# VHH binders against B3 domain-containing protein At5g26805, part 5

Target 1, 156 residues: B3 domain-containing protein At5g26805, of Arabidopsis thaliana (Mouse-ear cress) (q3e922)
Amino acid sequence: MIKSLFYTFLQTKHQEESNNSRDPNYPLFPQEIEIRPIAYFPWEIIKTLTTDEIISKFQLPMEKIRDTMLRHASEEDIYRTKFMSCETNILVKDLDTNTIHQGKLWKHPCENNFALRESWIEEFVKRRRLVVGMVVGMYWDFEACMFCFSVLDGRQ
Below, E stands for the ipSAE of ESMFold2; O stands for the ipSAE of OpenDDE; V2 stands for 0.75 times the mean of E and O plus 0.25 times the DockQ between their complexes.

## First folded at step 1 (VHH)

Design d4 (framework vhh_sonelokimab_d1)
Fold by ESMFold2-Fast, scan of step 1:
Structure d4 (fold): chain B 156 residues (1-156), chain A 122 residues (1-122)
Amino acid sequence: as target 1 above (156 residues)
Amino acid sequence: DVQLVESGGGLVQPGGSLRLSCAASGFTFSSYEVGWFRQAPGKEREFIGAISSSGSTIYYAVSEKGRFTISRDNSKNTLYLQMNSLRPEDTAVYYCATDWEYGSDYYEPDYWGQGTLVTVSS
């Protein structure tokens, strides 16, 4: 992650409209109070949280997994993941708190969908007190081989 | 009982085209990923490609990109493989397959059809 890849125009305006303070623990990000990543860059996944994300799961379509974890995988390796029989351990870094969390990535047997289930609820929803209407983002860090997570709009 | 029945195989000259069909029954076809494999005599079965339950995502083996096209019609419970610019090395038995349960081996589908023979020769 390079902080020069982050922009401030939309996030600064949003922060002026809310009570959210800047998280001082952002890695490789400018330490100015007005600077935050914009909603669509570098974010490969952006969700406005619904009831399903708060009580059940964070769903990741196969296209997003292909664009992140499997971006450099061969077609054969991608196909192999379609028939996975178990959950895969992955890491998710919370950029807002500068903490790394163990996740389990579940593959739907019949659909092109993956999800973070119990680990998402315990390590993110409950820990961060996430609520319906919050906007969150994720991207894949190829060097660290983990997802990076941030709350983009925490206004209630 | 899960059944997959391939059809459309036959003799074709090099440079020709064939369209294979796979008729599915005994399961909710629209809810499952399905794919195509082939096996030449005395060789291992090789992956050609797969298509998602909705049809929105299609994966192809690198060697088959551009010549083969996979599609499905959920209203007809049918999977298709369009093969163009056929070569003698495409001669094989072609199988459709599906992942009925969580795959016991991520490289092996749980269910296979009986296969349809494609022979590319003058």
Scores: ipSAE 0.000, ipTM 0.105, lowest interface PAE 16.9, mean pLDDT 72

Design d5 (framework vhh_7sr4_2)
Fold by ESMFold2-Fast, scan of step 1:
Formats: structure tokens, C-alpha cells, sequence
Structure d5 (fold): chain B 156 residues (1-156), chain A 121 residues (1-121)
């Protein structure tokens, strides 16, 4: 499928931040329902942001990394990914702002997953004011050799 | 239910050739990195050759130029073509599969039972 409908149930932090006008007697809803079409292609990773993504990390499953970036990697890059115990520099393009940001890919010591940690918080969460309940997508651009990012639901 | 079954081992004279096969079942073969390791009695297991799901290969220094690793995803099989065999190649050869590799390690998720290769005159 190219598109599907997605629900968001929480008022985003950005929506709360931008809401400057309320009747004091109007009850605040802790939940909001939004229905939006979400494209499956080209998105290899689609996430509804939780508290963990906002304060800690954006996890990338090993199979998604292997199916995307490592398929076009050189023998040296595969060796580096398998055997180097340091954060690996990757590029992530924000398609919504048309800007390119440096990410640091981190391998979890106890989980068979990768993550973007501080670089994700600084370059995406804080810069874009991302909040819980937003839906984001990522895919690998084989021509540019970088990840592409967009907010799929919860845009301003 | 995951199984790796090696075959093709045997006795060969120095300078001879053997082709090892590893038939895989119980997992999505095309998504796994596959490798061949060898072990002699009293020694640690050493990497012979590795092939990623994408087809990139790596070889141990002692076998580079003599051995070739390949895979056939339609048959769920990984192969090791061994040419110009030497007595020091005598070992039990193990097939291994890895979905989630350690950044710094050679640990594999699944191992076969091994096949004996003996090079002697």
C-alpha cells in the first residue's frame, strides 16, 4: 500500500505550546484524535513518537539498517559497522526543511539495535520542536547515501 | 527449527580442491550474513570467509586468493570453494548465520554441526 489512515491520540507538545488562547472554563482534553493518510512508500521506518524518542533516542532496527544502507556499503564500510565500537557518522536530510544534519549511529550494547541519541535530540527533536504523538518517517536514499526524514502527521 | 547442515568435506591431497555447502532452513536466509569458520583441536575457531546479505565478502588472510565464498538465495545455501588446499587447512569447518552482529565481535546467531576437511598425502 501507498497510503493508509493513521490515528494520533495525544495533543502534541507543539500544539500545546502554540495554543495561547483558551477559555479558563474550557476543559483540556488529554487526548486528540486525528485521522491522516500516511504513505507506506518510500518509508522503511514509520514511528509514532513516544516519550523515549523525545528525551532519549530514535531506534533503528538492525534489519532496517542492513536492508538499506549496508546493501550499498563498501567492504570497508561493512567492516567498520561490524567491528568498530564507536559511533558512526551518518547524514540525515530533513525533507520538511530541506536541510542536512549529521547523525551519530550508536550500537546498543545489550540490544541488537542501532539508535540516534544526542544528535537526534539536538538536530531533530529540539530543532523541529517534535512532541509525543507526532508520526515521523525515515527512508534510505541510495543515490545520496543518507537517510531522509519527514514529519508525516502533526505538521504545522 | 533453525538448521544449518554442512556437506562436501572429506580427504584430499595437497593442491586439491573441495566445495563445501551449507543448507539453511527455518529462517529468512536472504536477510542473514553467512560465514565459514574452521577449528583445529586445541585452537580457537577462526574466520575463513564471510558474505553479507548484500553479497559483500571478507576472507581470512591465510585463505585469500585460494577460497571463494558465495551464496544462492533461491536454494538457501552458502558455499565455500576451496582451491590449492594445504595441510594447514585441515580442520572442522563450520557454517554460521548472523542477523544481528556485534559491532566488535565475531559471534554468530546460528551454527552448523561442522564438516571435517583433511588435507594429507
Amino acid sequence: as target 1 above (156 residues)
Amino acid sequence: EVKLVESGGGLVQPGGSLRLSCAASGFTFSSYDMGWYRQTPGKQRDLVADITSGGSTKYGDSVKGRFTISRDNTKNTVYLQMNSLKPEDTAVYYCAADYYEDWSGSEYDYWGQGTQVTVSS
Scores: ipSAE 0.000, ipTM 0.114, lowest interface PAE 14.7, mean pLDDT 72

Design d6 (framework vhh_ozoralizumab_d1; at its last look DockQ between E and O 0.27; V2 from the best seeds 0.00; counts 0 for: pae E 10.1 > 2, grease 24.5 > 24.2)
Fold by ESMFold2-Fast, scan of step 1:
Structure d6 (fold): chain B 156 residues (1-156), chain A 122 residues (1-122)
Amino acid sequence: as target 1 above (156 residues)
Amino acid sequence: EVQLVESGGGLVQPGGSLRLSCAASGFTFDDYAMYWVRQAPGKGLEWVSEISGSGGYTKYPDSVKGRFTISRDNAKNTLYLQMNSLRPEDTAVYYCARESYDWYSDTAFDIRGQGTLVTVSS
């Protein structure tokens, strides 16, 4: 059993306290900086949306989680994330709307696969009216400890 | 050659108990997290339990939490599953599985035993 005081690297004690208190020197929403050009911000996950992403879930192969969230994680945090039995709270910033959304990161018990499920459908698919054939990108902002999302190519 | 051999399955009445064993060979057992997974007739694989290489960390889904206990004896290269308060819905083939170190694999485990049948019925 994981010890009661153990924290995931996605929710360290410091990060949780910072989010709860909302220190004026550490605002919940960072000051907006104009990010240009997009070519200098590598999209570690690029996906052409299929019916599965529109009606069910945004799948994240474990290799993509390793290369993003877990790139600089400790061995214990990697183990906890890889073998999680319940969904983990995660933030996803929509760069197109400059809004931050709560997601639930789910781990498939028998496959090397993660997903954002209902929160992805509600906060991204429905809100942004995403359709099959759109190309979307995600990357991990290590400083903010969240995914960043954008629509790279829209379909009419 | 890497092998996992399950045993201990059988017919048990509702409310009964069974202890499953998995004998591992051909690899350094304590380097790997181990899983118990099951497959009920006509259904997909369901995760039942996991245990770290040291045995220090264990995890369970809500469906078996408090009823099943996973353990290991690294000196004997053996994995166990103690199943208490068995229910008809626990009827399945139970498989022992080894953690995959291949992050690029489509499965969380790279080797699985042949399985042992557990039937919970009168």
Scores: ipSAE 0.077, ipTM 0.485, lowest interface PAE 5.5, mean pLDDT 80
Fold by ESMFold2, look of step 2:
Structure d6 (fold): chain B 156 residues (1-156), chain A 122 residues (1-122)
Amino acid sequence: as target 1 above (156 residues)
Amino acid sequence: EVQLVESGGGLVQPGGSLRLSCAASGFTFDDYAMYWVRQAPGKGLEWVSEISGSGGYTKYPDSVKGRFTISRDNAKNTLYLQMNSLRPEDTAVYYCARESYDWYSDTAFDIRGQGTLVTVSS
């Protein structure tokens, strides 16, 4: 539990510090940022779904987590994640259906690899009828503190 | 108390096969992902297989992929490792482990047994 609380707390503090870094008089809460509509390609993670993702869990390499969710984390915090085995709740917004879902982010032992597991199958694979070979995209929304998900190439 | 008891090791020639077993007790076996890990003489621990609690997902590093098969029988609280096409480099003490969540651990493996020695030599 303490690892889960620490992880959630760190994300909230990171978000507050990012929004307050320019001027002490600005709000501590996240601010919405507009993305240019004529060249909109926000996808930080693009993945072709494998059998593993359809049967068990959505794998997220440490590099991708570091470049997205933990982009502003200190090297000490990154080092701590390397020896952790923990689970924490995160939110994933499905942009295609405009719905928000829970995911449990799990740390793989010894490979510095993360995964969304448990409800990933019910909340995404079954609900969206995902199959092997589909291409999905994700990015981390720092203002909302969640991943955003979409099916980019929907081969059935 | 949580117990994991490995068995099935022994001396085998290169190209041979062995089947390892791990008897689990003291916890709800099917709630935990399980692993086989090994330690060669003078080296650290190396992960060699993973299986989900239900048995529906398995994973292997490239060093053993295609040669080793992890399985479990949740009715018997038993984990298995079928090892085929054994090589001298597979010589090690093999441990079964359950998934563990520990902030201060350098690994996520909960090892409780003495392990079982596998020696691959002519």
Scores: ipSAE 0.005, ipTM 0.192, lowest interface PAE 10.1, mean pLDDT 74
Fold by OpenDDE, look of step 2:
Structure d6 (fold): chain B 156 residues (1-156), chain A 122 residues (1-122)
Amino acid sequence: as target 1 above (156 residues)
Amino acid sequence: EVQLVESGGGLVQPGGSLRLSCAASGFTFDDYAMYWVRQAPGKGLEWVSEISGSGGYTKYPDSVKGRFTISRDNAKNTLYLQMNSLRPEDTAVYYCARESYDWYSDTAFDIRGQGTLVTVSS
């Protein structure tokens, strides 16, 4: 069994008990869990970049996050995330440049999608000179506990 | 006490413009993403714009995209909504809302103002 980090958008019971006050802005910490290796195909997420993504944030459909980063989350937890604003720190490895970047995964409060923001524009769009129409791929590396990113079609 | 107070609503003819304001107090304003939401008579709550804490990015639904502009002045703790090319279907009570960072909340917004009425009619 491989130990990996699991991101939950809910505080564990232990975290709740240790904190006397429910701080609404309490940072989320990944939980170490034992998982069985799952064979996955690379590029579970494939997207053609839109204008909005080039100028603001990288959109990630709920189902894609569910099938990757939240694959081991309970159904109940997943449903709860649909109605809550969530933000957590994540790592993204750019496979093309072999660099690691810190970003934030954010749950839109009114839509069934997530977004990679803050680092997306500066460390990807600008750094990699991404433009509308490029095709990018992402997948979750459970061993490394990070997203892997690559430009699949377009100018690198 | 955390408080949001909307202003700027009123009666306007189709094609007209209004600018709404929301005064925030009781919290660090620039730490929170802010939203404008609206509720038309007999309809549910609809979000119409969002802006990040820093104001670096904004987003709109297709229903108002190109017509509405959200902005903020963090020094003044104020949120704005510029509404142009108003339509009768834009008639609603408009609320300023703060994004909830509470993971235990079932609501997207933890605080909203009392709202300001916008009526678009000939």
Scores: ipSAE 0.030, ipTM 0.377, lowest interface PAE 4.3, mean pLDDT 83
ESMFold2 (binder alone), look of step 2: mean pLDDT 83; pTM 0.832

Design d7 (framework vhh_7qbe_3)
Fold by ESMFold2-Fast, scan of step 1:
Structure d7 (fold): chain B 156 residues (1-156), chain A 118 residues (1-118)
Amino acid sequence: as target 1 above (156 residues)
Amino acid sequence: QLQLVESGGGLVQAGGSLRLSCTASGFTYAMGWFRQGPGKEREFVASISGSGDSTYYADSVKGRFTISRDNAKNTLYLQMNSLKSEDTAVYYCAAEDWYSEYSDYDYWGKGTRVTVSS
């Protein structure tokens, strides 16, 4: 589905070269204008932050975690995460600050629920001063092999 | 394709012991035991990694039950000690195949009944 979106709004290299020579009134990427992404692209998770996300944890959908863990974690680390209440190290890139942060992925021992707990609070909530009512997005970057995070709406 | 067959269930008095076995038709990654008591939903009992190096137990059975496996025989075991009336249930063997497109526990046996009296 990414391929269809690419061809509908992005120029080919040939079109970019011809349009650049026309510069006056050439459409530019918005730099200081709010861009609202379509929910299914690229954002796999969109959350309006509640008290639970500010104080406790950021829950993740099982489907995305299974795919990423199969590609990046050892079988024993996957098992420990699933059954031992242990945490597996993952990386999360903050797209707003262009920084990479260590995440620790936790799995509820008896339920199909995954979360980032203390690492989310320290590396994102406190560092970015996130508050209830903000809208945040997260997706998996297949090229960089890590999660990507951004604040989509900063309402408090 | 994979089949799981449980055995070892039966009637036992409170404070007694019982060992359950589950034989798989082939190798599995992670395996576990679940149980369903009269009028209750299925609940987790214990799990073991593919290598056998890591185990996890539900709080209700920790210290009383021991999960183990013999990969040469494709067999999973549950040693149950200090049995209580609350342990009365049908016990199910479950297995995960990492190459499957299904959930974390892809294969289930038909169960073996354990009844703990008085």
Scores: ipSAE 0.000, ipTM 0.210, lowest interface PAE 12.8, mean pLDDT 73

Design d8 (framework vhh_5j56_2; at its last look DockQ between E and O 0.06; V2 from the best seeds 0.00; counts 0 for: pae E 9.7 > 2, unsure alone 59.6 < 65, placed apart)
Fold by OpenDDE, look of step 2:
Structure d8 (fold): chain B 156 residues (1-156), chain A 123 residues (1-123)
Amino acid sequence: as target 1 above (156 residues)
Amino acid sequence: QVQLVESGGGLVQPGGSLRLSCVASGFTFDYESSYAIGWFRQAPGKEREGLSSISGSYGGSTSYSDSVKGRFTISRDNAKNTVYLQMNSLKPEDTAVYYCAADTEYWSGEDYWGQGTQVTVSS
C-alpha cells in the first residue's frame, strides 16, 4: 500500500473559533493516508503490444472470452468452440475515436487462445498507428454485445 | 495424472468402417463433473483439426465438424471410462493420425492428449 501525506487546507471549526485572525500562515498538519491502488477498472484485458500483434493478430486470453462474450453460451457452443476451429464476427468499439469496427474472432481447436484477425491490422494497427510497447485495454460490453478498445499508454 | 490412450486404428478400404476408442485414466466419467472429450486428426503436412466432441453432461451434448458430419458418431461408456468414434463411409482423405483430447474442467486452461492412432484408408 502506497502511503501519502494529505494536507487539509480547511481549518477545523475549533480553529476557526479560537483564531480571530485568518492567519494565512496557519501551519498545515499533514496526515498520512493509505492510497489504494486505482483498480484498472473497467479494463478486463490490459496488455503490452508485441511484435507479433503489430504485424499479424491480436491475442485474447481464453479465460476472458469465456467469462465475458461466451458467459451465457450453451455447453454445446462452448465445446464446439474449444475443440473445433471456430470463427465468429464481432464488433469492437474504439473508445478513443468513438468508432465501431467489425472483426473476426478466431479460436484454434488445439490451443487455448483467441485471436482477432480480420480488421485488426487495418482498423487498429494502421489506423491508430499502434507500435510495439504500447499498452492497450479491452473489455466486453454486455449491453452492447461488443468489445471496447482503448490505448492506455503510448498515446500519440 | 490424467492419461488418454487411443486404439482401433488400422488399414481399411474406401467405404469401410472403423471404431476408435479413447480410454481415460486419472479422472472418472461421471455426471457430476464438467468435462469434455474431443477427437482430432492430423494428416501429413496438414494442421491438426477437430472432428467431434462430447460433454460429460447427462445428455451428452455432441458436436461434429462439417467434414465428418453424417459419417462419424461420437459416444461414451461411463462404466468403461471410454469414448468412441464410429467412423463410417471412410474416404482416402480421412487418412491421418487420430487423437483424443480431454478437458477435465469446464473449459480449463489445460488439455490432455493421447498418443494417437493411425488410420489409413486405401484401396
Scores: ipSAE 0.243, ipTM 0.621, lowest interface PAE 1.8, mean pLDDT 85
Fold by ESMFold2, look of step 2:
Structure d8 (fold): chain B 156 residues (1-156), chain A 123 residues (1-123)
Amino acid sequence: as target 1 above (156 residues)
Amino acid sequence: QVQLVESGGGLVQPGGSLRLSCVASGFTFDYESSYAIGWFRQAPGKEREGLSSISGSYGGSTSYSDSVKGRFTISRDNAKNTVYLQMNSLKPEDTAVYYCAADTEYWSGEDYWGQGTQVTVSS
């Protein structure tokens, strides 16, 4: 019965290390000034709004969309975004107003970016009175299958 | 029932020009349409290559691949429900079957392709 011998040996070794250990959470300097962004910073997309975004469309980089909305997409779906114009409805939750808006997401085959067109102006720019220089953030909620949006910095 | 029919292909000398047409039926490509129509080609032994596209909105965005920029021009005639590809300064490397395609609602998986028209650039 060889198992008993093996477990006894390992347990004794661990007991010796516990008796002669230094506290792993001993702080030499207090770190109470900043909170690391990963713990409290959900934003996957952060943009400073430009003139084009205020007058026309909100561009979403292809790689950001692939990492978020398309993370679980099939290779066939990804292939279509490279070679065909695509247009679909998505949901965008405005976290600041706690409202859900329908966005029309569009991609042309020879461009790298997706864009929210048409409804972006009415549902966000006009409604929220967005101006050039504002910083906005978005992240994708996989459980709700929608983007979440907030104005992060309204200073010009 | 959406259908796309290409025409205008043929044999042409290097340096020549051709104008391809893509006639759409079963939907209207106009300023209220959400569709876009694009041109693609496939040469023997090569992957299908996207060349150009044009959106339906008024003023419509156009796109071109680097391989055809400056030589090919996409355009539309909404009265004829037709998209064109003007191909200038043709090279033997442009020899391929050319297809037009209309995009579907994204994530639905539906795409519409024409039968293709042969373009041959040779002496």
Scores: ipSAE 0.006, ipTM 0.200, lowest interface PAE 9.7, mean pLDDT 72
Fold by ESMFold2-Fast, scan of step 1:
Order: C-alpha cells, then structure tokens, then sequence
Structure d8 (fold): chain B 156 residues (1-156), chain A 123 residues (1-123)
C-alpha cells in the first residue's frame, strides 16, 4: 500500500486504459446492492452492519482494492495476496475519532472478495463498540492513499 | 479452452514424499507471459487454503504459506508447460485434495482451476 513501490510488474496507466482484451475475462462477482437512506456522497461503501461484520470481517469492493494494489503494490505482494491469502497492510482513518489505524487486507483464496478481518474487529468493532444495525460508510482517499471510515447511523 | 490437470497424488506414510504435477493447456509458459500458478488444498469439511505460488516465466517469484514453508517446493518446467509441487516430510494433516489454479491474464484475468488430486497421509 506504499505509493513508492516499484512499477515492475504493473501496466502503465495508458496500457491499462487502452487494453480492452482482458476486460471480457475479468472475474466479476455480484455486488450487494444496499439501500442507502443516508447521503451517498462521499461514501463508496455504505453498510448496515450484520453479525458477520461484528464477529468476522468487513468486505471491501474488489475494483477499489485492485486499483490500489496495481498502483502501489509489488508483483510479489499482488500474487502473495491473491494466492496465499497473505494479509497486506492498508491504512484506515476513522473520521469520527480523527485517528489512523492499520488494516490488514485479506483475499478469499477461491472468491473475488477482499476483507479486513482481525484488524477490523480489533481496531473498529471493539474500539468503537459497533453493534448490529449500525450504518457505516467507507471511501478511498486517493490523495492520502487510505480508506476513510465513519459511522453514519442517525447522522445528517 | 484453458485447462489444468493435476496428477501425482496417492497414499503415503507420515514422513514420506510426493511430487504433484499441474499440466497446462490452452496457454503457454514463456518469458513474455504474465502468469501466476498457485497450489491449493481442501480437506473434508474445511475451507480451501492457498499453499504456494509461482509467477513469471524465468526467475519467477515463489511464495509459501506458513504451514508448508521448508517442506514444500514449487517449481516449473516451461518446455513441458508444467508446474510441480514437491512435498516432503508429509504429515497426516496434509491429507486433502490438492488443486492448481492459473491467472493467465494478469491479476485482472479469469482464474482457471484443475479438478484436483487426492493426497492421503496415513499409516
């Protein structure tokens, strides 16, 4: 997740924009459609927390993670995360507390799903005392190269 | 079109060794290809886990999960379009169906999976 990482394996931005031969074979997973009663901007993810988020993991959109990893990760980190389920460090800023936390990004070995697991439970669920039914938001800050998090339940 | 076929599984006693092979068809391992091959396993009633990966055609990077580091070695033979997993010091907990998977189109590409080969470690 460090922006100073070498671009040894990655395609150039122009090659990524112009190469459409790989798009038809892109492994898409159905995205969960969430009803969003809270303001949509700036939030790229809005979730009503379920038991899974409280005891297990917070899933992240693959397209945002891929964009991040292609821009900042080495070839070794990309394939280690993809095949070995090796956790990669990312930063998550809690906008409510104005604190920055270390997240560990995990990918399911057989599914195109990314998640924060133990780091999410320790740094967000337990620290913030999050419970089922709360609404939370997350977005990627391209300038800071980190996720930004807030609790949106009852907020305006 | 793209196919992966695993072989080399079987019954072995604790402390024994096996070499698994993954033969690819429908794409070629060459030094200009962006590809990665991974080995996975799944025991009954458990989630599938990643064990090892190899990327690139010549002098490619290798990675191993903590459970197999020092015991398993991944290698490739580009002329035979084959990736191997050498398994040494096998333990009963290594009993599983072993799978290979390929990413032939950069990370954004579709993953291809083999059908698996059974490894049983018991007396």
Amino acid sequence: as target 1 above (156 residues)
Amino acid sequence: QVQLVESGGGLVQPGGSLRLSCVASGFTFDYESSYAIGWFRQAPGKEREGLSSISGSYGGSTSYSDSVKGRFTISRDNAKNTVYLQMNSLKPEDTAVYYCAADTEYWSGEDYWGQGTQVTVSS
Scores: ipSAE 0.143, ipTM 0.534, lowest interface PAE 4.4, mean pLDDT 75
ESMFold2 (binder alone), look of step 2: mean pLDDT 77; pTM 0.783

Design d9 (framework vhh_sonelokimab_d1)
Fold by ESMFold2-Fast, scan of step 1:
Structure d9 (fold): chain B 156 residues (1-156), chain A 124 residues (1-124)
Amino acid sequence: as target 1 above (156 residues)
Amino acid sequence: DVQLVESGGGLVQPGGSLRLSCAASGFTFSSYWVGWFRQAPGKEREFIGAISGSGDSTYYAVSEKGRFTISRDNSKNTLYLQMNSLRPEDTAVYYCAAEYSYDESLYSDTFDYWGQGTLVTVSS
């Protein structure tokens, strides 16, 4: 069917809205990979920690949560997740210590944002003694079905 | 065009009961998840419960399970919240919300439509 075939070559409406792939000034994903330093290759999220990350929460982009956790979920589970203000259990592996920690993924009730709140403060900030100015990275491991975390730069 | 209008809020004594209503218009009500949220003074909005378009699936926040019951009447485009054994800490503005997507993608947005809220005060 023509419509089904076209789906293979076209981005979803959301993907088109989320990126400027039509703009020649914005690099495509293959070009982005080629220009990135090898040290940053696996990292989808790179943050320089501020006071907010040390005291309050680690925000995760909605696009990454949908792409990793919700992509193959049932319609019922997707709607439940959108309506739940309750925290969802996820796993986060600390690559520096080779330990796995339970995260509580919180969704903002009125915004398109997810975050790790108290679980991030207890299991990462306090345990690792993280301070403002450190650079941290996070990526999703599709085989293990968990996030992977590392401190990329702890020096000022 | 799209509208959600909450009603039924007011002053209730501790231990009392109250039923909230949310009248929906401007969209196909029976095709969407709808839910209740509340926001107490100085606090973030919190989820109370949600019900599927058919009414067959219902989800509640753990802390409110057993005291509050969510239901819907698709013939009247109306969502309800039955609140029993009310406590002073239930004092909040209660909001009706609906989830709607313009595409069939897993990447759809969060709550698209919100009511303006109805105040519930639990005090003597």
Scores: ipSAE 0.000, ipTM 0.151, lowest interface PAE 14.3, mean pLDDT 72

